VH-VL binders against b0r0t1r1705to1887. Designs and how they scored, part 9

Target 1, 183 residues: b0r0t1r1705to1887
Amino acid sequence: RLRVLADVSGSMYRFNGVDGRLERSMEAVCMVMEALESYEHKFKYDITGHSGDGFDIELVRCDKVPKNNKERLKVLKTMHAHSQFCMSGDYTLEGTEHAIRELAHEEADEHFVIVLSDANLERYGISPDRFARVLTSNPQVNAFAIFIGSLGDQADRLQKTLPAGRSFVAMDTKEIPQILQQI

## First folded at step 20 (VH-VL)

Design ab1
Fold by OpenDDE, fold request of step 22:
Structure ab1 (fold): chain C 183 residues (1-183), chain A 120 residues (1-120), chain B 107 residues (1-107)
Amino acid sequence: as target 1 above (183 residues)
Amino acid sequence: QVQLVQSGAEVKKPGASVKVSCKASGYTFTDYYMNWVRQAPGQGLEWMGEINPYSGNTYYDEKFQGRVTMTRDTSISTAYMELSRLRSDDTAVYYCAREGNYGNYAFDYWGQGTTVTVSS
Amino acid sequence: DIQMTQSPSFLSASVGDRVTITCRASQSISSYLAWYQQKPEKAPKRLIYKASTRQSGVPSRFSGSGSGTEFTLTISSLQPEDFATYYCQQYWKYPLTFGQGTKLEIK
């Protein structure tokens, strides 16, 4: 059982023109969907977003995963639209905590939570220590963070704060499939 | 209603150990981290550490590493804090405090406190 | 460790007064700041968390503000039951740390 948590907060849209963070997020989600296509028989997965509107925003349901590019595009459009019109706020911690808690109640051989995030956690008012604690809050759930498009220095600092093997840095979204293979 | 009830006052000699209990009720015990905070007479608050009641994982302030042990019994929703090799400066009121979750962090509920006196 | 410094350490005021207590963090803690009230021989009580969110049941006269390194607790109109010691606390980074406290006394 796998849940992917994506950032669809308003800041993603608001600052997309500056650094392309929303586009990177959408690309990352797309890469995840594409990467998991070949493993749908092994993994039951869903994708949830977080924003100022909440920490359980449905993007992909586990019983209705995208089967083609058109369906994947629809997911991305949903992300974009949500980020554009949602209330201000970030629920990275809440979303991660919720994902872990929810998955823990589901029957599976293994449980995985993957958080797609920007390495600029501190800039968003997200405590790395708190994030680390949340990621390790349930030993039955293997929670990981993939930091996308992050500055090298920020990524390095986060790597030091987070438990070993629980965080990955993807400077390019094209690296995500390989990272997923490592998980 | 959420309630944290701690064990009674303790008087110990230097070098001894003390174990304080904190019984939780009114909520799901394993869903919230339990913290321990102490306060020496006339002094401020000092965080000692936390325990995840679900997993039993703990994190202690470095000051207490090697002397403090936090445990829990989920069957009776009780957290324990044991402090060993007691010294006079360990004399304080010890509090258990629940930390909120889902962004509602910090300590939203406190026990009534347990006075621990260390004297020869 | 993050040091939390409150000011003032002691404050004398009268009923009806506007009271302001400041808390400074040695480094940015974003909004991971809580305020507690403690009365003699009692456990602390959380008043504010996330720097500005009031705990349920806390009177509206209590307000918190600030972000980063500077934070303020304000009591708009002091009531008799408000005379107590107040503590700020950061939970941005471990170990968790408290300010040294501000004792609010009757003038």
Scores: ipSAE 0.916, ipTM 0.959, lowest interface PAE 0.5, mean pLDDT 95
Fold by ESMFold2, fold request of step 22:
Structure ab1 (fold): chain C 183 residues (1-183), chain A 120 residues (1-120), chain B 107 residues (1-107)
Amino acid sequence: as target 1 above (183 residues)
Amino acid sequence: QVQLVQSGAEVKKPGASVKVSCKASGYTFTDYYMNWVRQAPGQGLEWMGEINPYSGNTYYDEKFQGRVTMTRDTSISTAYMELSRLRSDDTAVYYCAREGNYGNYAFDYWGQGTTVTVSS
Amino acid sequence: DIQMTQSPSFLSASVGDRVTITCRASQSISSYLAWYQQKPEKAPKRLIYKASTRQSGVPSRFSGSGSGTEFTLTISSLQPEDFATYYCQQYWKYPLTFGQGTKLEIK
């Protein structure tokens, strides 16, 4: 059982023109859907968003996984629309903690939570120490972070701060399928 | 409804160990980190470390590494802090403190405190 | 380690006064800051968390503000029960650290 978290907050929309953060997030979600398309028979997944309006916003339901580009585009349009009219504020810690707790109660061979994030945790008011602790808070749930479009020492330093094997860097969103296979 | 009740005062000699208990009630014990904080007479608050009661994982302040052990017994919703090789400057009130969830990681509930006196 | 420095360490005030206590962090802690009140021979009580969020049941005369490295606790219209020692605490980075305390007395 696999849950992927994406940021759909108002800050993603409002700062997209500055650093392309919303576009990168949407690209990452698209790559996840494409990478998992042929694996539907092996495991069950969903994709949820977090924002100032909530931290369990459905983007992809596990019983309605997109099968073509039209359905995937609809998911991306939902992300864009939500971020455009949502309040600012990052709920990464709360959303990750919620996902871990919710999946721990589900019956499955293994439980996975994957958080799609920008390596600029401190700029967004997210404590790296607290994030690291949340990822390892429940041994029954394997929680991972994928840092998207992160260049230079910041991503490398964060990966060294986080628990070994619990963080990955995607320099380009096209690397996400390979990273998911490692998980 | 949330309540943290600690064990009673203790008097110890230098070189001994002390184990303080903290019994939790009114909430799901394994859902919240437990922290230990001490306060020497007339002094401020000093964080000692934390335990995840679900997994048993701990993290200690460097000053106590090697002398402190934090454990728990989930069957009776009780956390423990043991400090070994006691010395006179370990004389303090020791508190257990529950940490909040969902980004609220400050201490929302505290035990009543346990006075530990270390004297020859 | 992140050092937390409170100002003033000691404050004398009268009932009805407005009081501000400052807490400075040696590096940015975003809004990961809590305020505690401790009365003699009692355990601390949380007043504020996330720099500005008041704990349920705490009187509205207590307010917190700040972000980054500088934070304030304000008590409007002091009451007799407010004379106590106040501590700030950061929870941004290990080890967790407290300010040295501010003792608020009648004078």
Scores: ipSAE 0.625, ipTM 0.870, lowest interface PAE 1.3, mean pLDDT 83
Fold by OpenDDE, look of step 21:
Structure ab1 (fold): chain C 183 residues (1-183), chain A 120 residues (1-120), chain B 107 residues (1-107)
Amino acid sequence: as target 1 above (183 residues)
Amino acid sequence: QVQLVQSGAEVKKPGASVKVSCKASGYTFTDYYMNWVRQAPGQGLEWMGEINPYSGNTYYDEKFQGRVTMTRDTSISTAYMELSRLRSDDTAVYYCAREGNYGNYAFDYWGQGTTVTVSS
Amino acid sequence: DIQMTQSPSFLSASVGDRVTITCRASQSISSYLAWYQQKPEKAPKRLIYKASTRQSGVPSRFSGSGSGTEFTLTISSLQPEDFATYYCQQYWKYPLTFGQGTKLEIK
């Protein structure tokens, strides 16, 4: 059982023109969907978003995963639209915590939570220490963070704070499939 | 109603150990981190550490590392804090405090406190 | 460790007064700041968390503000039951740390 948590907060839209964070996020989600397509028989997965509107925003349901590019595009459009019109706020911690808790109650051989996030956690007022705690809050759930588009220095700082093996840095979204394979 | 009920006052000699209990009720014990905070007479609050009641994982302040042991018994929703090699400056009121979750962090509920007196 | 410094350490005020307590962090803690009220021989009570969110049941006269390194607790109109010691706490980074406290006494 796998859940991917994506950031669809308003800041993603607001600052997309500056650094393309929303585009990167959308690309990341797309890469995840593509990567998991061949493993649907092995993994039951869903994709949830967090924003100022909440920490359980449905993007992809387990029983209705995208089967083609058109369907994937629809997911991305949903992400874009949500980030554009959602309330201000970030629920990275809440969303991660919720994902872990919910998955823990589901029957599966293994449980995974993948958090797609910007490496600029601190900029968004997200405590790396708290995030690390949340990621390791349930030993039955393997929670990981993939930081997208991280600068080297930011990535290094996060790696020092987060538990070893629980965070990955994707300088390019094209690296995400390979990262997923490592998990 | 959330309640944290701690064990009674303790009087100990230097070098001894004390174990304080904190029984939780009114909520799912394993869903919230439990913290321990002490307060010496006339002094401020001092965070000692936390425990994840679900996993049993702990994090201690370095000041208490090697002397403090936090445990829990999930069957009775009880957290324990044991402090060893007691000295006079360990005399304090010890509190268990629940930390909220889902963004409601910090300590939302407190035990009534346990007075621990260390004297020769 | 993040050091939390409250000011003033002692404050005398009268009923009806507007009271402000300041808490400064040695480094940015974003909004990971809580305020507690403690009365003599009682356990602390959380008043504010996330810098500005009131705990359920806390009177509206209590308000928290600030972000980063400077935070304030304000009591708009002091009531008799508000005379107590107040503590700020950061939970941005481990170990968690408290301010030294502010004792609010009746003038």
Scores: ipSAE 0.904, ipTM 0.952, lowest interface PAE 0.5, mean pLDDT 94
Fold by ESMFold2, look of step 21:
Order: C-alpha cells, then sequence, then structure tokens
Structure ab1 (fold): chain C 183 residues (1-183), chain A 120 residues (1-120), chain B 107 residues (1-107)
C-alpha cells in the first residue's frame, strides 16, 4: 500500500514563475501515475495533496486510479486549480505524519509513503531535522522522500540526515520511475 | 487528562548511576515522543535527549552521549532515563516532558521533576 | 548548536503593567519557538508554541510574535500569578536549546 504526497499550496502557485515549482510537482505526480500503471498487481496506491487548506486533499483515489491521459490531465488540473485558490500555509510535516499514521492502520503486506518535495525545505520554513524524524517515526511504514530538481546544499544536508535509501534526488522528473523501482 | 508522574528524589555518590522513571496517563503513550530536560540549582533548562516510545529509538545531546540511556516500557506507559558515572555537576532536577505531534513539537506536558543530588 | 539569548535577564514590574520579553536565536529557526513559564519549585508550563500559538487554557493576556531570529513574549496586563521565570526554546534543530531565562519579579 502506497501513498504519494504532493504540495498543492498557494506558495507553489505564486512562486511557480520564479522556479517552476508547481510544474515540477505536477510532472512528478504524472510520472508516478504512469510508472505505477502496470504494477496494479503489486500496489494499491493513492495520491494526496497538502496545502494551507489542509493535508488530506484527495488527488487520486486508490479505487479510481487514472487509466488514460484524459484522466491524468484532470488530476493535474485539480492540482493547479487548488494551488491557485487555496489559503497560504504549509502542512508538509503534518501531512507526512498523518499519512504515516493512517497507513499504519491499514491491512497490507507493506506500507509505503513517498513524499514529493523541493529540497528547499528551510526556505519553506520546514525543519530538515523534524522532517527526517517524521519519515522514520514508524518502523511499520516505509517512508521516503524524493527531492525534485534541487542542486543546493539543502538537498545534500537532507540526504546526510536521512538513513541510507530513504531519500532520493531527481534532477529530472523522468528519473522518478527508476527511483520508485529502488523502493 | 494528560499526566506525567516521576519517581522520587535520589541521593547518589560520584561514579554511581541513577534511573528516573516517568509514568504517563491520559493519552496514548506511544503516540508522542518523550523528552528529558534537567535544571541545575539556580540554573536554566538543559535538553538531554528524546525517545520515540513506539519504536524505542533515541536521540541524545552529545553532551550526554555515552552516559545517558533512555528506555521505556509500553506495557505500563513508563519512560526511563538512566545517567551513569555521575558527577557533582549532575546535581539537578530532571524532568520528563511530552512532545506534541503534527508539527507541534514543543513540550506540552511536564512531569513534576525528580531531584537527583550527587555528593560526597 | 543554536544559541538562544533572552533579554532582559531580570524584569521588575507592577500588577497591571505591559511587559515584553525578547528572545534571539543565533540563526533562523523559522517559527519553531516555544515559551514556558516556571514558578519556583514547579515544572515549566508551556504558554506559546509555533512562536505565536497560545496553549489551550493560557490567558489571552499572553501573546507571542516573531519569526526567523527575533521573538517576543508580551503580557498585556500583569496579574499577581504572572511573576515567574520565562524561558524560550527552539525546536528547529538538534540539539534543542533554551534561552537562559527571564525572571519577572514584583516591584
Amino acid sequence: as target 1 above (183 residues)
Amino acid sequence: QVQLVQSGAEVKKPGASVKVSCKASGYTFTDYYMNWVRQAPGQGLEWMGEINPYSGNTYYDEKFQGRVTMTRDTSISTAYMELSRLRSDDTAVYYCAREGNYGNYAFDYWGQGTTVTVSS
Amino acid sequence: DIQMTQSPSFLSASVGDRVTITCRASQSISSYLAWYQQKPEKAPKRLIYKASTRQSGVPSRFSGSGSGTEFTLTISSLQPEDFATYYCQQYWKYPLTFGQGTKLEIK
């Protein structure tokens, strides 16, 4: 059982013109949906968003996984629209913690949480130490971070903080399918 | 109603060890990190470390690394802190403190404190 | 390590006064700051977390503000029970650290 978290906050929309952060998040979500399309026999997955409005924002239901490009585009349009109209604020830590606790109660062979994030956590006001601790907080849930398109000291510091194999850097969103296979 | 009740005062000689207990009630013990903080007489607060009572994983301030051991017994909702090779400057009140969750990671509830005196 | 410096170390004030206690971090801690009140021979009590969020049950005369490196605790109208020592604490980065304390005493 697999949950993917994506940032759909208002700051993602507002700063997208500066660093492309919303576009990268949308590309990452698209790559996840495509990578998991042929693996339904191994994975029951959903995709949940977090923003200033909350951390339980449904993007992909596990019982209604998109099967074609039209349905995938609808998911991406939902991400874009939500980020445009939501309240300011960030729930990365809260959303990750909620996902881990919620999945721990589900019956499954293995539980996975994957957080798609920009490595500029400190600039978002997110403590790297606290994020690392949340990811390792429940041994029954395998929690991972994929840092997209970041080259800064923040990504390097985060990888040093997290246990080996619990964080990945994707310079290009096309790397995400290979990273998912390592998980 | 959240409550943290600590073991009683202790008097120790240099070189000995002390183990302080902290019994939790009124909440799900394994859902919240437990921290230990000490306060020397007339001094401020000093963080010692934390334990995840669910997993048993710990993180210690380097100042205490090698002398402190934090454990718990989930069957009786009790956290423990053991400090070894005691010195006179370990004389302090030792507190357990519950950490909040969901981003609220400051200490929302504190035990009453345990006075440990190291002398002679 | 992140050093937390409080100012002033001592403050003398009368019932009804408005007081402000300042806490400065040696580097940015965003809003990962808490304020605690401690009375003699008692455990600390959390007043504020996330720099400005009041703990449930704490009187509205207590307020916190700030982000980054500079933070304040304000008591808008002192009451007799507010004479205590106040500590700030950062929880942004290990090790967790406290300010040295501000003792608020009656004039």
Scores: ipSAE 0.589, ipTM 0.852, lowest interface PAE 1.6, mean pLDDT 82

Design ab1
Fold by OpenDDE, fold request of step 22:
Structure ab1 (fold): chain C 183 residues (1-183), chain A 120 residues (1-120), chain B 107 residues (1-107)
Amino acid sequence: as target 1 above (183 residues)
Amino acid sequence: QVQLVQSGAEVKKPGASVKVSCKASGYTFTDYYMNWVRQAPGQGLEWMGEINPYSGNTYYDEKFQGRVTMTRDTSISTAYMELSRLRSDDTAVYYCAREGNYGNYAFDYWGQGTTVTVSS
Amino acid sequence: DIQMTQSPSFLSASVGDRVTITCRASQSISSYLAWYQQKPEKAPKRLIYKASTRQSGVPSRFSGSGSGTEFTLTISSLQPEDFATYYCQQYWKYPLTFGQGTKLEIK
């Protein structure tokens, strides 16, 4: 059982014109969906988002995963639309905590939570220490963070604060499939 | 209603150990981190450490590393804090405190405190 | 460690007064700050968390403000039951740390 948590907060949209963070996030989600396509027979996955509207925003249901590019595009459009019109706020911690808690109650041989993040946690008032704690809050759930398109220095700092082996840096979204294989 | 009830006052000799209990009720014990905070007479609050009651994982302030052990018994929703090699400056009121979750962090509920006196 | 410094350490005021207590962090803690009230021989009581969110049941005369490194607790109109010691606490980084406290006494 795998859950991917994506940031669809308003900041993704608002600053997309500056640094393309929403586009990267969408690309990342797309890469995840594509990468997981060949494994759908082995495990169930879903994708949830967090924003100022909440920490459990449904993007992809495990019983209805995208099967083609058209369906994947629909997911991305949903992300974009949500980010554009959602309330201000960030629920990275809450979303991660919720994902871990929810998955822990589901029957599976293994549980995974993957948090896609922009590695700008501190800028958004997200405590790295708290994030680290949340990622390790349940030993039955393997939670990881993938920092996308982050500046090398920021990513390095975060990796130092996060538990070893629990964070990955994807400078290019094309690296995500490989990272997923490592997880 | 959420309640944290701690064990009674303790009087110990230097070098001894003390184990304080904190029984939780009114909520799901394993869903909230439990913290321990002490307060020496006439002094401020000092955070000692935390425990995840679900996993049993702990994080201690470096000051207490090697002397403090936090545990829990989920079957009776009870957290324990054991402090060893006691010295006079360990004399304090010890509190268990629940930390909220889902963004409602910091200590929302406190035990009544346990007075630990270390005296020769 | 993050040092939390409260000011003043002691404050004398009268019923009805507006009281402000300041807490400074040695580094930015965003909004990861809580305020506690402690009366003699009692456990602390959380008043404010997330810098400005009032705990349920806490009177509206208590308010918190600030972000980053500077925070304030304000009592708009001091009541007799408000004379106590107040502590700020950061939970941005481990170890968690408290301010040294502010004792609010009757003038």
Scores: ipSAE 0.916, ipTM 0.959, lowest interface PAE 0.5, mean pLDDT 95
Fold by OpenDDE, look of step 20:
Structure ab1 (fold): chain C 183 residues (1-183), chain A 120 residues (1-120), chain B 107 residues (1-107)
Amino acid sequence: as target 1 above (183 residues)
Amino acid sequence: QVQLVQSGAEVKKPGASVKVSCKASGYTFTDYYMNWVRQAPGQGLEWMGEINPYSGNTYYDEKFQGRVTMTRDTSISTAYMELSRLRSDDTAVYYCAREGNYGNYAFDYWGQGTTVTVSS
Amino acid sequence: DIQMTQSPSFLSASVGDRVTITCRASQSISSYLAWYQQKPEKAPKRLIYKASTRQSGVPSRFSGSGSGTEFTLTISSLQPEDFATYYCQQYWKYPLTFGQGTKLEIK
């Protein structure tokens, strides 16, 4: 059982013109969906977003995963639209905490939570220490963070704060499939 | 309602150990981190550490590392804090405090406190 | 460790007064700041969390503001029951740390 958590907050849209963060996020989600396509028979996954509207925003349901590019595109459009019109706020910690707690109650051989995030956690008012704690809050759930489009120094700092092996840095979204293989 | 009820006052000699209990009720014990904070007479608040009641994982302030042990018994929703090798400056009121979750962080509920006196 | 410095350490005021207590963090803690009220021989009580969110049941005369390194607790109109010691706390980084406290006394 796998849950992917994506940031679809308003800031993603608001600052997309500056640094392309929403586009990177959507690319990351797309890469995840593509990477998981061939493994749907082995495990079920869903994708949940967080924003100022909440930390349990449905993007992909485990019983209805995208089967083609058209369906994947629909997911991305949903992300884009949501980030454009949602309330202000970031629920990275809440979303991660919720994901872990929810999955922990589901029956599976293994449980995974993957948080797609920007390495600039501090900029968004997200405590790295708190994030680390949340990731390790339940030993039955393997929670990981993939930091997308992060600067090397920021990534290095986060790597020092987060538990070993629980965080990955994807300088390019194309690295995400390989990272997923490591998890 | 949420309640944290701590064990009674303790008087110990230097070098001894003390174990304070904190019984939680009114909520799911394993869903919230439990913290311990002490306060020396006439002094401020000092954070000692936290425990995840679900996993049993702990994080201690470095000042107490090697001397403090936090545990829990989930069957009776009780957290424990044991402090060993006591010295006079460990004399304080010790509090258990629940930390909220889902963004409601910091300590939203406190025990009534346990006075620990260390004297020769 | 993040040092939390409150000012003033002691404050005398009268009922009805507007009271302001400041808390400074040695480094940015974003909004990971809580305020507690403690009365003699009682456990602390959380008033504010996330720098400005009032705890349920806390009177509206209590307000918190600030972000980063500077934070303020304000009591708009001091009531007799408000005379107590107040503490700020950061929970941005471990170890968690408190300010030294501000004792609010009746003038």
Scores: ipSAE 0.904, ipTM 0.951, lowest interface PAE 0.5, mean pLDDT 95
Fold by ESMFold2, fold request of step 22:
Structure ab1 (fold): chain C 183 residues (1-183), chain A 120 residues (1-120), chain B 107 residues (1-107)
Amino acid sequence: as target 1 above (183 residues)
Amino acid sequence: QVQLVQSGAEVKKPGASVKVSCKASGYTFTDYYMNWVRQAPGQGLEWMGEINPYSGNTYYDEKFQGRVTMTRDTSISTAYMELSRLRSDDTAVYYCAREGNYGNYAFDYWGQGTTVTVSS
Amino acid sequence: DIQMTQSPSFLSASVGDRVTITCRASQSISSYLAWYQQKPEKAPKRLIYKASTRQSGVPSRFSGSGSGTEFTLTISSLQPEDFATYYCQQYWKYPLTFGQGTKLEIK
């Protein structure tokens, strides 16, 4: 059982013109949907978002995963629209913690949580120490972070703070399928 | 009705060890980090470390590394803090404190405190 | 380590006064700041977390503000039961650290 978390907060929309963060997040989500398309028999997955409106924003349901480009585009349009109109606030820590706790109670052989994030956690007011602790908070849930950014050294520094084997760097969103296979 | 009840006062000689217990009730013990904080007479609060009661993982302030051990027994919802090689400046009230969840990581409930006196 | 410095260390005020206690962090802690009240021979009690969120059951006369490195606790109309020592605490980065305390005495 696999849950992928994406940031759809207002800051993703507001700063997209500066660093392309929303575009990268949407591209990453698309790569995840495409990479997992042929693996539905092995993985029951969903994709949820977090924003100022909450930390359980449904993007992809595990019982209705997208199967064509039209359905995948609808998911991306939902991400884009939500980021424009959501209340201010960041729920990265809360959303990750909620996903881990929720999946721990589901019946499955293994539980995975993957957080798609920008390496600029501190600028978002997200403590790296607290995020690292959340990822390792429940040994029954395998929680991972994939950092997507144009500046690899920002992500590299954050990887040193996070637990070994619990974080990955995607210098380009094209690397995401390979990273998912390692997980 | 969250409650944290600590063990009674202790008097120790320098060089000895002390183990303070903290019994939790009114909530799911393994869902919340437990922290230990001490306060020397007339002084402020000093964080010592934390334990995840679910996994047993700990993190200690560097000042106490090598002298402090935090453990728990999930079957009786009890956390423990042991401090070894006691010195007179370890005389303090020792508190257990429950940490909140979901970004609420400050300490929402405290035990009543355990006075530990270290004297020759 | 992040040092937390409170000001003033001692404060004397009358019932009904508006009082403000300041807490400064040696580096940014975003809004990872809590305020505690401690009465003599009692355990601390949390008043505020996330810099400005009031703990349930805490009177509305208590409010917190600030972000980054400077934070304030305000009591809008001081009551006799508010005499105590007040501590700020950061939980942004290990090790967790407290301010040195502010003793508030009612005239």
Scores: ipSAE 0.610, ipTM 0.859, lowest interface PAE 1.4, mean pLDDT 84
Fold by ESMFold2, fold request of step 22:
Structure ab1 (fold): chain C 183 residues (1-183), chain A 120 residues (1-120), chain B 107 residues (1-107)
Amino acid sequence: as target 1 above (183 residues)
Amino acid sequence: QVQLVQSGAEVKKPGASVKVSCKASGYTFTDYYMNWVRQAPGQGLEWMGEINPYSGNTYYDEKFQGRVTMTRDTSISTAYMELSRLRSDDTAVYYCAREGNYGNYAFDYWGQGTTVTVSS
Amino acid sequence: DIQMTQSPSFLSASVGDRVTITCRASQSISSYLAWYQQKPEKAPKRLIYKASTRQSGVPSRFSGSGSGTEFTLTISSLQPEDFATYYCQQYWKYPLTFGQGTKLEIK
């Protein structure tokens, strides 16, 4: 059982023209959906978003995963529209904690939470120590962070703070399927 | 109604150990980290460490590494702090404090405190 | 370790006064700051968390502000029950640390 968390905050929309952050998040979500398309017999997954409006924003339901490009495009349109109109703010810690607590109660062989992030935790006012603690807060749930498109210095500093084997750097969104297989 | 009720005062000799209990009620014990904070007479507050009651995992301030052990018994919703090799400067009031969750990680509820006096 | 420094350490004031206590962190803690009130022989009581969010049941005369390294607790109209020691506390980074305290007494 797998939950992927994506950032759909207003800052993702507003700064997308500068650094492409919303496009990278949408590409990452697309790569996840494609990587898991033929593996639905092994994985029950969903994808949720977090933003200034909250941390339980459904992007992909576990019982209604997209099966074709039209359905995947709807997910991406939802991400784009939400980021354009949502309140300012970020609920990364709250969303990650919520996902871990919710999945711990589900019946499955293994539980996974994967957080897609751009390694700007401190800039968003997110304590690295608190994030590391949240990732390891429940031994029944295997929680991981994937840092997308980050420069090595920022990602290296966060990997030193985060638990070993619980963070990955994807310099290109095409690396995400390989990282998912390592998990 | 959240309540944290601690064990009674203790008088110990240098070199001994003390174990303070903190019984929680009014909430799901395993959902919230428990912290321990002490206060020497006439002094400020000093954080000692934390325990995740769900997993039993702990994190201690470096000053107490090797002397402090924090445990819990989930069947009776009780946290424990044991401090060994006591010294006279360990004389203090020891508090348990519940940490909030979902980003609210400051201490929202405190026990009444347990006075530990270390004297020869 | 993040050092938390309060100013002043001691404050004498009269009922009805406006009182301001400051807290400085040795490095940025964003808004991961709490304020506690402690009366003699009592456990601390949380007043403010997230720098400015008032704990439920705390009177509106208490307010917090600041972010980064500089924070302020303000009591807009001092009441007899407000004479106590006040502590700030950061929860941004381990180990968690408190300010040295500000004792507020009757002038």
Scores: ipSAE 0.591, ipTM 0.850, lowest interface PAE 1.5, mean pLDDT 82

